# VH-VL binders against q9nrl2r1430to1533: the designs that were tried, part 39

Target 1, 104 residues: q9nrl2r1430to1533
Amino acid sequence: GGVHELSAFEQLVVELVRHDDSWPFLKLVSKIQVPDYYDIIKKPIALNIIREKVNKCEYKLASEFIDDIELMFSNCFEYNPRNTSEAKAGTRLQAFFHIQAQKL

## First folded at step 1 (VH-VL)

Design u4f (framework fv_ustekinumab)
Fold by ESMFold2-Fast, scan of step 1:
Structure u4f (fold): chain C 104 residues (1-104), chain A 121 residues (1-121), chain B 107 residues (1-107)
Amino acid sequence: as target 1 above (104 residues)
Amino acid sequence: EVQLVQSGAEVKKPGESLKISCKGSGYSFTDYWLGWVRQMPGKGLDWIGIIDPSDSYTRYSPSFQGQVTMSVDKSITTAYLQWNSLKASDTAMYYCARSGYFTPLYYFDYWGQGTLVTVSS
Amino acid sequence: DIQMTQSPSSLSASVGDRVTITCRASQGISNYLAWYQQKPEKAPKSLIYDASSLQSGVPSRFSGSGSGTDFTLTISSLQPEDFATYYCQQYYDYPLTFGQGTKLEIK
């Protein structure tokens, strides 16, 4: 909690957004481009939503922030077959997140 | 040496189609995103969109969505910007520019020389 | 969208002057800001990235500073070849946005 922890969340989200494997996670999946996504994924989330929640001080606990990031990866692996570019990007970005989250 | 070489100036009439090109050399073409930036006469820089040459994934500025199409031919390390029906308001200098290594949210480190497009009746 | 505002829109300076140009973001962008130089009839050239990192080949008289919303480009001792238009650009979020430009002209 507190000012330092929220600043750490902001920096971590920005590093995730900038990461080369963030492209599937930057914005919510388009219903027009991927019509069946919302039939399968019941709790959609993306880095732009998480970043906005951080900026508005909506995470009261570090665990809530971590849960939202993990939900994002879980959604990716549930929707996308393992051999897709999305799933591969998700695997690498999740590993990067786990390393960076040790700073929290 | 990293280079982006763009096609020559174009003079067109409203309603005509146009496709301009940007050829990359001196780097691994599929490892970097390629962006397009418009500069209207006497005005500043407007981001059009960005494309991943490895799979042709595109991200457009909302202001340009549906107005232009970005594409690539990675076999000849060339990106394209295309209009199906030009308008006088499309008159501008168009730049291609290279973005980050595998990351689209980055600055533009190398720029093409620009393609001047003039659309008048 | 994140709006980038530069100040001043234009300024006149003499060779040898210390010049400062500012850029303000409408929301926090951390250090994800670049500066470009554009000479008449030429393509923009990258000067600075990550707010303060000098692009390879750019003279050391150029420096950048700032974080969050307020950023500054400084030219410590203006040279004749530095008269150009300067643009800031945020790459924190889509759409990528540029400032309106600052024209640096000879006094």
Scores: ipSAE 0.006, ipTM 0.592, lowest interface PAE 12.6, mean pLDDT 88

Design u4g (framework fv_ustekinumab)
Fold by ESMFold2-Fast, scan of step 1:
Formats: C-alpha cells, structure tokens, sequence
Structure u4g (fold): chain C 104 residues (1-104), chain A 122 residues (1-122), chain B 107 residues (1-107)
C-alpha cells in the first residue's frame, strides 16, 4: 500500500496527457488522414513517445525533456494554420506547459 | 445520382480464375478511392484493400496481399477484383464501396455496391 | 492491426426503445470511426462518419459519440426498420478494420 513517487518529468507528462487540450498530441499524426504531414514535419514526436523516453530514463537533463516538448508544439504550429482547433489547443497547452516547467 | 453497380453472381470451381467488376456513375471517378470488402456466409465484414483510381495506387490488408488483385479502368469508370486461382474458402459476398479522399485525408465508405456473390465449389 | 471490439454482440429491443451500441479500439484512433447498418441479404449502408457526423439521408434518431478508444452509436427511439446488424470501422490506419458486429433483434 503506499503511493509511488513519480519523477518530475513523469508527473509533468501525466499532467499534459490529462489536460483537455492534449488531444492533438497524444499520438503521432495519422499517415493516412494527413498524407503530407511527414513531408513537411522533419522530426515528428508526440506525448506517448515522450512518456516512453521518460519511463526508459532517456532524459538526463531538464533541457532535453523541455526540448522534446517544445519540438512537439513547434511541429503543431508549423503544420496547422493558426485558426485551427489543433493550433488553438497547442497554444493553450503550451502556456500550461510553460507554467509547469518552471518547477523543473 | 451516385451509384456503384457490381457484376452478377458467379459459380466457379477451385483453381479457376475470376474477375468481378464495380462500375461507378454519377460522380467524378478519380476523385474517390474504392475499397473492397469480403463477407463470408453468416460472418462479419472483412476489409480487403483500397485503390486510388487516379494512379492505380493500391493498399491491401495483409491477409489478402498476394491472394487477389485490385485494378481500375478509368475510361469506363470501373474497378476490378481478380483471383488467379480460386479456393473454396473464397466463397463469400464481395462488396465494393467508395471512400471520400480530400486534403483532410481518407474517410470511411459513403456509397456501397449491391455486392457480388462468389460461390466456389467442386 | 487495430482491433475493434463491439458490445454487445447481440441485443433484443422493442420499438420505441433507446438503444446504445459500443465500439472499442485497441489503440487511439482520434475520431476516425464510421458506423454502418446492414439488413439481411442487403449491402451495408453508411450511417455515421468522423465518429459523430450523420451521413446524408440518415434519420436524426441515429447519433454517434466518442473519441480516442471508446465510441457509441445511439438510436433514440427504435423503429421497425432499424432491426439490423451494426458495424463500426476505424480508418485511422491500415489495414482498415471492422468490429465483429452487433445484431439488433426484436424482443
């Protein structure tokens, strides 16, 4: 019975995944549904990949973790026009992330 | 009106070849992809694959890869499903169905053919 | 492959009932889900696309909801012509996969 300690990175990823605006970021963009995505986005990433890297202890510095999360948002804004639901969700989730990342 | 009209029922023996057809009308044939679905007697729907009529690009379900061939003839707005050598296990209803494909990506089926019953028995 | 599991496999209901059929994907498929209706000896008919968008000509008593892995098809007031088998299908990734079907029968 006790509560398991979570790493700071795991706690933050869990908060991002639970956020209402995480839906565009949970998994890699579909190859079928967005046929040109992988022609435009050179370094695709999503929260499920970042969480796996956290669980495998692949982030040694907070800056490495932050860089992957920022890449995820950068990809969103590069592909999606500003007025889309995806871009709006990305803007709100990025703001939430910046507040939480101050704890790292 | 948009329609997909399939060829009539077929009764074949094991080892024979067969080619069934699906003719589109009432829409721009090359603007939509066409899928094929198998339904064995008393069973559910089983996806075979999809073809883009504009360039004949095909994608097959792994369970059907190498067992059937999809093709199109744009000049007569017709898609085909072909077997080189039929087996008794190919006995099924075969449906063609249209998939909208826009810049937003591929959709599920919106219009279905009436089906072609294929019976393979000795 | 993405596995689609429907619940229940069969369901008995009466005219006027509210009926709900569930479809679960083995992994996240966003809203890339369609629902089809198949009557005996007939081709399937498209009901819903993008999880919740009603196909043109389909009665408003049909509705879809859900995203990610859990989806539902609801018939708000069952009519005699609604007794059929219902299938979900994901079109998020290849191969496209159907659920096993839910047979809706007269109680």
Amino acid sequence: as target 1 above (104 residues)
Amino acid sequence: EVQLVQSGAEVKKPGESLKISCKGSGYSFTDYWLGWVRQMPGKGLDWIGIIDPSDSYTRYSPSFQGQVTMSVDKSITTAYLQWNSLKASDTAMYYCARHPFYSSGLYGMDVWGQGTLVTVSS
Amino acid sequence: DIQMTQSPSSLSASVGDRVTITCRASQGISNYLAWYQQKPEKAPKSLIYDASSLQSGVPSRFSGSGSGTDFTLTISSLQPEDFATYYCQQYYDYPLTFGQGTKLEIK
Scores: ipSAE 0.000, ipTM 0.592, lowest interface PAE 11.7, mean pLDDT 88

Design u4h (framework fv_ustekinumab)
Fold by ESMFold2-Fast, scan of step 1:
Structure u4h (fold): chain C 104 residues (1-104), chain A 121 residues (1-121), chain B 107 residues (1-107)
Amino acid sequence: as target 1 above (104 residues)
Amino acid sequence: EVQLVQSGAEVKKPGESLKISCKGSGYSFTDYWLGWVRQMPGKGLDWIGIIDPSDSYTRYSPSFQGQVTMSVDKSITTAYLQWNSLKASDTAMYYCARQYTWGSGYPFDYWGQGTLVTVSS
Amino acid sequence: DIQMTQSPSSLSASVGDRVTITCRASQGISNYLAWYQQKPEKAPKSLIYDASSLQSGVPSRFSGSGSGTDFTLTISSLQPEDFATYYCQQYYDYPLTFGQGTKLEIK
């Protein structure tokens, strides 16, 4: 627990950000650019928000960190049809996350 | 007023290094991604890649991977495109363009005026 | 890579004409298509995104339609300032790819 788990979160979020398939997840969706997104998605989140929470030590347990990452993927699959580049990227990045999360 | 202002025209010899710039103003620099697009003389538009100024994350077109390097300096709201060794085939107009914040694939909304790079013997 | 093909490569038209430019993707791209206008010696200007959504400040005579593989840009009543080269661009998958361009010339 504690410091070791937080260091692992920092390493994992950096690996997710640097992954080729992270592009749909790097920043929050703009309400101006995609106005219907926030009508559909009730709990928006992105890697920049998760990274900020890690840096501020807001995740005390691995389960809290994992829940936010899984919410991010869930939002992707709820908003984006399966044949989109966003959904395909989400599927590959989620698989990568599950492999890396085994080390937490 | 949102502006992307690019550095001036360059005339170089093959084998020389070069670094051109794109300075953003009138908006929050780290809230938008910047893309680079090449246009060879008399030809169409060719996507080079994108960079996220907030963390320097880059995505390159496969045809440009290893040929150029993208970087940013947040303190002066400037993005760069760099060659270690220029070739005559690098002769082109180079544009920077601001991209929508949702992902790296969405359309460019504002474009720089372009930097003409001429590489000849 | 997704190939974008425009038709025609060039066309001549007169002020007041209805002009249609087509763009075809080598695979389905849903509605992830943008259109750009480029005047001689100038940077491209964004016209349309998501196949049919007008960029702010673009005149209503411009419209886009299509989904999947076949897309069109229409100018309902051509104006003198509309003579330019037009490019489509897909942003469905990487790398981002542009059509070869359609040059719109005065007749």
Scores: ipSAE 0.000, ipTM 0.562, lowest interface PAE 13.1, mean pLDDT 86

Design u4i (framework fv_ustekinumab)
Fold by ESMFold2-Fast, scan of step 1:
Structure u4i (fold): chain C 104 residues (1-104), chain A 121 residues (1-121), chain B 107 residues (1-107)
Amino acid sequence: as target 1 above (104 residues)
Amino acid sequence: EVQLVQSGAEVKKPGESLKISCKGSGYSFTDYWLGWVRQMPGKGLDWIGIIDPSDSYTRYSPSFQGQVTMSVDKSITTAYLQWNSLKASDTAMYYCARLHYYGSFTPFDYWGQGTLVTVSS
Amino acid sequence: DIQMTQSPSSLSASVGDRVTITCRASQGISNYLAWYQQKPEKAPKSLIYDASSLQSGVPSRFSGSGSGTDFTLTISSLQPEDFATYYCQQYYDYPLTFGQGTKLEIK
């Protein structure tokens, strides 16, 4: 590892987790609460999984990290209609992410 | 003064084993990763893989996975690239180069002088 | 994998000329692009990182530009020591990939 290994990705994930609009994204969607979710979404992901991948050094390039975050938002917009609180939270958090990701 | 010094040229026959080296000096060896790059005669650069000297963690290009082995010996600040059974198609110049990893890769900043490997009967 | 294509494959120029070399990525790579110079029988030397930032010790006549898929290396006033092969390299995604190289020759 380099001296500054993981600092950029870890810091960005922490900022996303702490954001007011992160609540739909903190953990994988419950199959008990939302039984049809996994019939529609083929690559489920959440911030806790992304954070674990960062901690295990699974992201080699910024693109891999960005792709997983974008997949998380894409899943949100595919499952949730645009007028839902989940989709609105996703829209705001994605905008925040795009601003922060420019620093990567 | 940062330097990467590679072992000398090798002439081998198909089927022989080989281990070439890259010795780092002038920096903290475990603070930087090392990459290996192949250049076939008259051709461009092909990335082989990278190794983290601090824990010997390796990542290979899919094209080189299973063809070569990367390793390090921290006590002598040296990285190695090894073949169990050489092929004529392994004839190339092999470079080691330093890069930093902290959440994402950086480009290579310092390069070794290269080791020419010739495999012929 | 991201394919890097350089143009031209070779170029002849004279000392004092302005030279431009281009590099195209098969998909967007933001500014995660480096340029290397390689002289005959020598190791590559780092010139530019993050598409436009000069490596320490590189003369100011070298500059890089571009983002996304299209990138350019420019030498504003070619010097005798600049005749070499130039390579672009993306570090946006794994595996790391290089362009085929552009050989800059004396006219």
Scores: ipSAE 0.005, ipTM 0.575, lowest interface PAE 14.6, mean pLDDT 87

Design u4j (framework fv_ustekinumab)
Fold by ESMFold2-Fast, scan of step 1:
Structure u4j (fold): chain C 104 residues (1-104), chain A 121 residues (1-121), chain B 107 residues (1-107)
Amino acid sequence: as target 1 above (104 residues)
Amino acid sequence: EVQLVQSGAEVKKPGESLKISCKGSGYSFTDYWLGWVRQMPGKGLDWIGIIDPSDSYTRYSPSFQGQVTMSVDKSITTAYLQWNSLKASDTAMYYCARGSYLYSTGYLDYWGQGTLVTVSS
Amino acid sequence: DIQMTQSPSSLSASVGDRVTITCRASQGISNYLAWYQQKPEKAPKSLIYDASSLQSGVPSRFSGSGSGTDFTLTISSLQPEDFATYYCQQYYDYPLTFGQGTKLEIK
């Protein structure tokens, strides 16, 4: 072993995962619990997939990374009505993301 | 100094309702989440759920969903755990604990002293 | 749900001993792991968060290490007040889950 440092993208993903409101976004939505989700959402994504893309160096520009995070939030707000716990969590986490993304 | 002060011990009969409390002080109450943890006599720790005092958003453990209700009254910086109909199997020590901040809300950094609930007879 | 398994379930040690307690997660949890200490008839006390960060006020003889699935709590020089039950807890995913506890007893 050697010393490892996190990329800026991975550091931000770690901060999002640690956030209290990350629970709807940690992994892909369950088809068993939400059967119609994949009929409505055409580009599903979650923090575990985004983190894997970061680790494989698949993001060439900060804008590509930001687009995937914003897609995740957009999917949340498209599927979930504003008064749901998922939509409330998404609103809070998105606000946190916008603050942290200033560093990118 | 951060403090969580819980209500006193309760002795109840099966079928009775109960509401226990956890009062926070020494910090901004609405900036931190409150968790509840059960400990059966001689057993380990079981997570019940967490509540966000700012909007009353709740997350329950699946094993406690529908068994108890978490609520808050932010005007008096107090969280509550409520049963509509107690069972003998609810006999346990109940702890409230503060979820840390932002990055570590699942980490319970300050704990109340506990409320012993005994359900018998 | 993520299962947390501690080993050993109990151990006996003497003051001044170096003690290690391990905790294993059933799936990868990165570093989202906490350690708590509970003395008889008392509430749990927070020791460590993010696998290795000491809670304010906790003595430096306590340290945590590990990531992914395997974690260790170490007490470098056991003191009389350290005899207690220790719990690990993951906060990577809901529901939050605790290990079964490791009881540290006087030898």
Scores: ipSAE 0.000, ipTM 0.574, lowest interface PAE 14.9, mean pLDDT 86

Design u4k (framework fv_ustekinumab)
Fold by ESMFold2-Fast, scan of step 1:
Structure u4k (fold): chain C 104 residues (1-104), chain A 122 residues (1-122), chain B 107 residues (1-107)
Amino acid sequence: as target 1 above (104 residues)
Amino acid sequence: EVQLVQSGAEVKKPGESLKISCKGSGYSFTDYWLGWVRQMPGKGLDWIGIIDPSDSYTRYSPSFQGQVTMSVDKSITTAYLQWNSLKASDTAMYYCARTPLYYGFSYYMDVWGQGTLVTVSS
Amino acid sequence: DIQMTQSPSSLSASVGDRVTITCRASQGISNYLAWYQQKPEKAPKSLIYDASSLQSGVPSRFSGSGSGTDFTLTISSLQPEDFATYYCQQYYDYPLTFGQGTKLEIK
C-alpha cells in the first residue's frame, strides 16, 4: 500500500508511455479528428489521465489501477477494427502490460 | 527551428526581487514541459523544478521549494523563474530546458536555452 | 535523493581515442538516464536518453549503455569538438539529479 503502490504504478505508466506502441494511448482521442469517437466510447481514458490519477493518489488498490489500464485497451478494441494500426499497437502494448502488471 | 531564448544577465543586490524569462518558439508550447536548472560558478548542474505550460502544474526539487516560483504565460509562449528576495547564494547561471511531452513522464531535457547569468552582490 | 557519481572526474585524451565515461546511481533507476554535453560558456546539449537512445542530430560515435545502477557513455573516435564536460542525469524519481560531471580535456 500507499507510497510503495504509487511508486509501482508510476513506474508501470512510465514503461507504457515509453513503449513504441503507446502512441494511440498518450492523450484522449481528438473530437476534431475523430468526431464519432465519443458517440461510441462512453468512458474515455488515456495514459496522461491515468498518470494524473496516480499523482493525485486516487488509486487505493492495484485492481483499480489495472481496471483503468484495461478500460483504455477495451476502448481501443471497441472503436478500432482489428486490422488497424491502432488495434495492432493496442494488442502489443496490452501484452507488454500483462507481463509488467505481474510485478504489482 | 525549435528554440528557447532566455532574458539577459542580471546584477542585483540581496533582498531585491527578480523575474527571468524563457521564450519558446518553433514548436507547440503547451505540448512540452519546461524545466529549470541552476549552475553555480565552476560547479555542476542542479535541478530546480519543472512546469507544465498547459495547466501550470509544477514540481520542485525540495532544495528549491519555497525559494523560487515557476510560472508561464501561454499567450506569449514564455516561462518565468521568480525570486521574491534574492540572496548572494542565488548567484548562478540559470537554464530553462524543454522536456518532450511524448516522453514527458521521463523528464529528460531535449532542448536548452542559452542561460541567464544572475549575480547577487552587495 | 538518488545520488549520481561519475568516473573519472577528469580525463585527458587525444583525437581518435576511444573514450569511456561511467555513471553510477545510488539505487536502481532502470534505464531512466540521460547524458548531456556542455562546452565552456555554453548551455548543455542532449546526447542520449533512456540510457542508450541517441538524440536526433548527435553523431553516431556517441553511444550509451547500461541499466539499473551502472551506465556508460562511449565516444568511439574522439573528435576536436568533443572536448567538453559530460553529465549523466537520472529521471527515475524526483528530484531529478545530475552526476558531478566528467571533464574531457585534450592530451
Scores: ipSAE 0.000, ipTM 0.572, lowest interface PAE 13.4, mean pLDDT 86

Design u4l (framework fv_ustekinumab)
Fold by ESMFold2-Fast, scan of step 1:
Structure u4l (fold): chain C 104 residues (1-104), chain A 122 residues (1-122), chain B 107 residues (1-107)
Amino acid sequence: as target 1 above (104 residues)
Amino acid sequence: EVQLVQSGAEVKKPGESLKISCKGSGYSFTDYWLGWVRQMPGKGLDWIGIIDPSDSYTRYSPSFQGQVTMSVDKSITTAYLQWNSLKASDTAMYYCARHQYFGSSLTYFDYWGQGTLVTVSS
Amino acid sequence: DIQMTQSPSSLSASVGDRVTITCRASQGISNYLAWYQQKPEKAPKSLIYDASSLQSGVPSRFSGSGSGTDFTLTISSLQPEDFATYYCQQYYDYPLTFGQGTKLEIK
């Protein structure tokens, strides 16, 4: 817990944001551009929301932070067929996350 | 200010139909999902389901699936909960409540209606 | 379904007391937990969301803590208007579920 864990979460979120495959995850999906998204995905989340939660010290445990990142990937795979650019980006970014999360 | 105003108390007999309402004001009605919660006399809170006013998408608790129908009328910013055939076990206070996060049904309720008391007795 | 269990089911306290109410989830729910206050014959009112975030307009004497499965609601200095029933609610998964409630009564 505490400040050291939050610094680790911030570093990891920054690395995720900087990754080439982060583009589907940077902000919430637009209801105007993708109107059926919110019919399928009932707990939308994105890296900007997760980063705000880290900055506000809302994660008390590493498992809570990991749960939110995994929810983001789960949403991607639920909405997007595996052969899409979004799903492929999600697969690669999730693998990168799993390697980095070992530091938590 | 955000307000959810519900219809008045109802006294019904078993087998009768009923439709109660929840009128939203002070916010963009189609931007927030609305849930319904039942409270039996002297008991706790039971989630019934949630509706997206923008497209009428519904998700029901398994305990309430097929027992009630949720709907909305966007033109008058009103949500409805309806029974085709009431039972004595439907006697309860019914609350409508707004979900806090835009576009999400997995969230908490930030504003609540005052409740509609439904009494079903022979 | 995720079961939410509150303890105690009822509690008697005096004005000025520090009161703690607990809520336990049957599985990990991260911080996706809200607390509500319900006064007799009134609608519930949102107090706390995301386990520890205070709802706008709620007095600072209310605080929430916990994560995973164990959560607490604390009232640091009980006021007369705080005698009510308190409910926790998880929003981690469907169906949304509430605790059975904790009734806070005057001693």
Scores: ipSAE 0.005, ipTM 0.578, lowest interface PAE 14.3, mean pLDDT 87

Design x1 (framework fv_pamlectabart)
Fold by ESMFold2-Fast, scan of step 1:
Structure x1 (fold): chain C 104 residues (1-104), chain A 125 residues (1-125), chain B 107 residues (1-107)
Amino acid sequence: as target 1 above (104 residues)
Amino acid sequence: EVQLVESGGGLVQPGGSLRLSCAASGFTFSSYWISWVRQAPGKGLVWVGEINPDSSTINYAPSLKDKFTISRDNAKNTLYLQMNSLRAEDTAVYYCARGYTVEYKGSTYTYFDYWGQGTLVTVSS
Amino acid sequence: EIVMTQSPATLSVSPGERATLSCKASQSVSSNVAWYQQKPGQAPRALIYGASTRATGIPARFSGSGSGTEFTLTISSLQSEDFAVYYCQQYNNYPLTFGAGTKLELK
C-alpha cells in the first residue's frame, strides 16, 4: 500500500484507458445491446469502475488492484470467443498490463 | 514422423526455478502455434499457454502468467517454458502440444493434434 | 472460465460393448470441442476435433457428436486397447479448458 502505490495505480489505469485496445473495457457492457452478458458474467467490472475505486482509495493492497484488472480480462475471455476483435484486444491489453504491473 | 520431446524436468525446491525445453522434428516448426499443457499426478489436463509462429503473440492461462514465460527458437526447432517461484502445486508432468489450425464460420481455432511424452517436474523439499 | 463437466467419472464396460461418454460446457462453445485418449504413462492422443471430425488414423468405432453445450463421444464395439481415460476440451474461448476425464475400465 501507500501513497506511491496509489499514484502508480492512477497512472497505470490512465495508461490502460489511453491504449488503442481499451475500447471493450472502458465501461460496463450494455444489457440492452448484449442481453445474455449478465447471464454468463457474474462479476462485471470495467476500467471506469476500477478508476473510481482507485480515486476513493478502496485498494489497500496492490494485489487487490491487480485482481480487479485480471477479473476484467477474465470476463472478456469468458464471454468472447478467442478470435473475436474483443478477445484479441483483451489479449494485447493484458500483455501491456502485465509489463506495466511489474512496477507495482 | 512428427515428434515433440520435452526435457528439463526434475526435483526442485519451493521457490526455485526451472527451464523446460521441447525439441520438435518431422514438421515445419516455425509454422505452428505450440502450447504447454500440464497434468498433476492423478489429475486432469490444464492448459498453461501458447505461442504463435513468430513469437509476436503469447497467451497464458490467467492463474499462471505471473510465474511462467513461454518462448521459442525457430532456428533450433525448440520451445521453452521458464518457470519461476515454483510451489508444490506446480508439481506435474509438462507436455508440449502442437496447435493444428481449423476454420469455423470465418474464424480460426486450434486443437492439439500431436503431443510430446512429457517431462515430470516435482516441487518438494 | 468455461467449465467442461464430464460424466460419468468412471464407466465399467466389457469388450464388444458400446461406450457413451458425456461432456457439458457451462456455456456455448459452438462445435469447437476436441476429445483425447490417454493411457497410463502415455501422452494424450487426439481422437476428435470440431465435435465430430475424426483425427488422422483414428478408427471408425470412435465417433463424436454435439454442439453448443452438450457433447458425446461414442466408442462402438470396444476393444481391449480402448480402456483409457478420455478428456474433452473446448477451444472456443480463452483459457482453453479440459474436462476432468472419464475413466473407461474393464467390468
Scores: ipSAE 0.030, ipTM 0.762, lowest interface PAE 6.2, mean pLDDT 90
Fold by OpenDDE, second read of step 2:
Structure x1 (fold): chain C 104 residues (1-104), chain A 125 residues (1-125), chain B 107 residues (1-107)
Amino acid sequence: as target 1 above (104 residues)
Amino acid sequence: EVQLVESGGGLVQPGGSLRLSCAASGFTFSSYWISWVRQAPGKGLVWVGEINPDSSTINYAPSLKDKFTISRDNAKNTLYLQMNSLRAEDTAVYYCARGYTVEYKGSTYTYFDYWGQGTLVTVSS
Amino acid sequence: EIVMTQSPATLSVSPGERATLSCKASQSVSSNVAWYQQKPGQAPRALIYGASTRATGIPARFSGSGSGTEFTLTISSLQSEDFAVYYCQQYNNYPLTFGAGTKLELK
């Protein structure tokens, strides 16, 4: 990855965060609010973490960035049944991401 | 409104060549993967190939790779399909379709969220 | 290539009834399956992607399910405009492949 890719990652994260369906993903799930979450999800991640990694230039390949984003959605769908608001939001946000990712 | 309009179809003799065009509007063409899909009369849908936004990746159905060439002109919002050495079995309605595409772990996944009305290509002597 | 097998080839149902369409993959395609509707003389229309996610603007009576090799499109309470040919498609492996289609006709 280069400066151009980094900028693209930054922009995409900004767009994801600003999306109406980003609320389940803005920060890590609270263990207090969801006591069993970390028993199920072994690689927790959220947009704030991904943004930090982008800012620190930790993504050298687009695939690494995509992997973290997809992990974020995968975690959501693994923990939340399909009919939940979180899963529905995730579905829409992921669709948005997949379209935007075509620009990377 | 997303629109895809195919053109260039018609009657061609066996062994002939034809170039199809697909004019896109209503969306940022240069940001999307686009595919060709064909349908022989009374038959099902058959994927022909796809091209990514900057044309750096083009995928073909194996049986068509040698005689079909996909290209695009983002400045003109147009997709092309160059068809050579046409045979009777290439007779079909040719659709262009916008790809909903994800690239993940070295793989590409595409379904088609919008389709044109198609252009008919008839190969006959 | 992965072969998608749809059944039945033709399904006759009455308005208001439930229709169940099957699509089987020759090997696992995870959830990378889409469904399309096509009416005579018209372009296909996307219905479902990711095996179970409705495309934009698709009525709730359309639902998709399945993973791996077995997939189902269900239309609850059929409307008159739902009679058409339905295709499944896998996008898990290249080349991308479609089923032969199921014709849903009025009983």
Scores: ipSAE 0.000, ipTM 0.664, lowest interface PAE 11.2, mean pLDDT 91

Design x2 (framework fv_iluzanebart)
Fold by ESMFold2-Fast, scan of step 1:
Parts: C-alpha cells; structure tokens; sequence
Structure x2 (fold): chain C 104 residues (1-104), chain A 125 residues (1-125), chain B 107 residues (1-107)
C-alpha cells in the first residue's frame, strides 16, 4: 500500500465514524461491563483500533483493511440477536461500507 | 508526542462550584478513554471514572457517582471534572489519565498509560 | 470492589540491591494488573501492565510476575532514581482499584 491508499482508508474510517449507525462500533466492548462478550467473540475489533492501525501504516493491502471492517460487522451479528438496535445499526452501516469500499 | 495538560491549582470554599480540565494532544483524542484519579494528601490513588470523548459515554466508580460530573469537548480535545458544591473532603490532587486497550487470553480490557501533571484542589473555609 | 493490599508498607534498601514488592488481590484479577511509580510532586508513571509487560522506555531492571491474586514487582539492581512510592492497580473489574502503596526508601 501507498500513501494514496492510506489516505483513502482514513477517509473511509472517518465516514464510518461520522455515520449515525456507528455507535456500537466506536470502541471495544468492555470485558468488565459485558463479561460474556469475550467468551463468544474471540477476535474483537472496533473503529478506534482500525483507525489507529491506519495511522500507524499497519495495513499493507486494501484487503487487510476490508477484512478488519468485515470482522467488526461479523462480531456484531454473532453476539447481537437479529432484532437488537446493535444488529440493525450494523446492517445499515455494513451496507454503507460496501458502497464506499467500491472506491478502494 | 502524547501529552495530557491539566488546568492550574484551585483554592475554593465549601459550597462553591468548580470545573477543572485536561487537554490531550499528540494522539486521536476521540479514540481513547480518559479517566480521573484522586489522591488525597498523604494518601494513595482512587479511580473516579472514565469518559469516551467520541460519544461521551461515562462510567463512574460507585464512590464518586453523583459526587462529580465527567464531561468532554472533542472540538478542543479537552476532558473535564466538575463539582456542583465542593466539600473540605474534596481537597486532593486530581489526575487525568489515558486508557489503552489490553488484549489477553480471555479477551480485552484497558489500562492507564499517559498521565496529566495533576491539579491541586484545596477546599477550606 | 476488589481490595488490593501491598506489602511491605516501607522497604529500605541500598543502591545496587534487589527490591521485591508484593501485591495481593482479594479475588482473581487474572493478569490484569499494572504497576506505577510515583515520585514526590509528580504524576504516577506506568512501569508494568498485564502483570509482566514492561511499558515503553522502562528499564530492564524492572520486572513483574504473578497472576490471579498474588503479584510481585522486582527491581534487580536499585538505582538512586528508583526511590519512590510504587502502586499496583487491578483493571479486571470495575471499579478500578489501587493498592495503598509501598515506599522504597534508602537504607
């Protein structure tokens, strides 16, 4: 990955963070507050972690960046029942991501 | 360079209100929790609570719930600790500190890494 | 809340000697334990997190060990700048709690 790819990743993360449906994804779920979360979810991730990885140039390929975003959505759907506000927000944000990711 | 810079010392009387600040720089302010820790004169450290500036999610220690308000203004990368009515027992050094994610075999938690220099608050009649 | 108890309250050692500080949790905190150093008039400084991982810039003479309820901070060859108060802190359960501190003093 080049400097233009890193700029594109940063722009996309900023758009995701600003989206109304980003609230379940802004930060990692606290093990202390939700202790059963980490019994179910073995590879937790959130937008703040992804943004830090972008800023540290840890994504070598666009596919690695996309995989981390998709992992975030997969975790949401695995933990949260279909009818929850979290799962509904995840569904809408994932659709938005798929449209924006076509630019990568 | 990551820095947390706190407001200066305060001398107040019981019953007065007070708001002290903690300004973060050198990192993405909205991507990390900010916590507050009290140290009474000659005593150890007490965790008061934390805030996530990106969405203003706050969590308090039970000992401090209802005693103080923690807030943040992400436009100026500043977190706040506020009292509506000070007591002499609030006399202490107050530190802000940044929380960082820690991965371990059973999941994730957070620990403090960078600390502000502290704000001394003296409440006396 | 989880109570953290440190011992001894004061540890008197000479420069070049090994110092061993203990921290006990009232219930298991796994490895979710940090150690901080505080010098007079200064903010605490992170030394160790995850019970045994040295923070960035911390000299190799500082090491942490333990898990569950019993933890140790070791300073293998005490330097003059190491005379300070040391706090352990659990971050396994809310509220986060600190030990009362161990003062490392010169003999």
Amino acid sequence: as target 1 above (104 residues)
Amino acid sequence: EVQLVQSGAEVKKPGESLKISCKGSGYSFTSYWIGWVRQMPGKGLEWMGIIYPGDSDTRYSPSFQGQVTISADKSISTAYLQWSSLKASDTAMYFCARHVTYEYSKGYTTYFDYWGQGTLVTVSS
Amino acid sequence: EIVMTQSPATLSVSPGERATLSCRASQSVSSNLAWFQQKPGQAPRLLIYGASTRATGIPARFSGSGSGTEFTLTISSLQPEDFAVYYCQQYNNYPLTFGQGTKVDIK
Scores: ipSAE 0.014, ipTM 0.617, lowest interface PAE 7.7, mean pLDDT 88

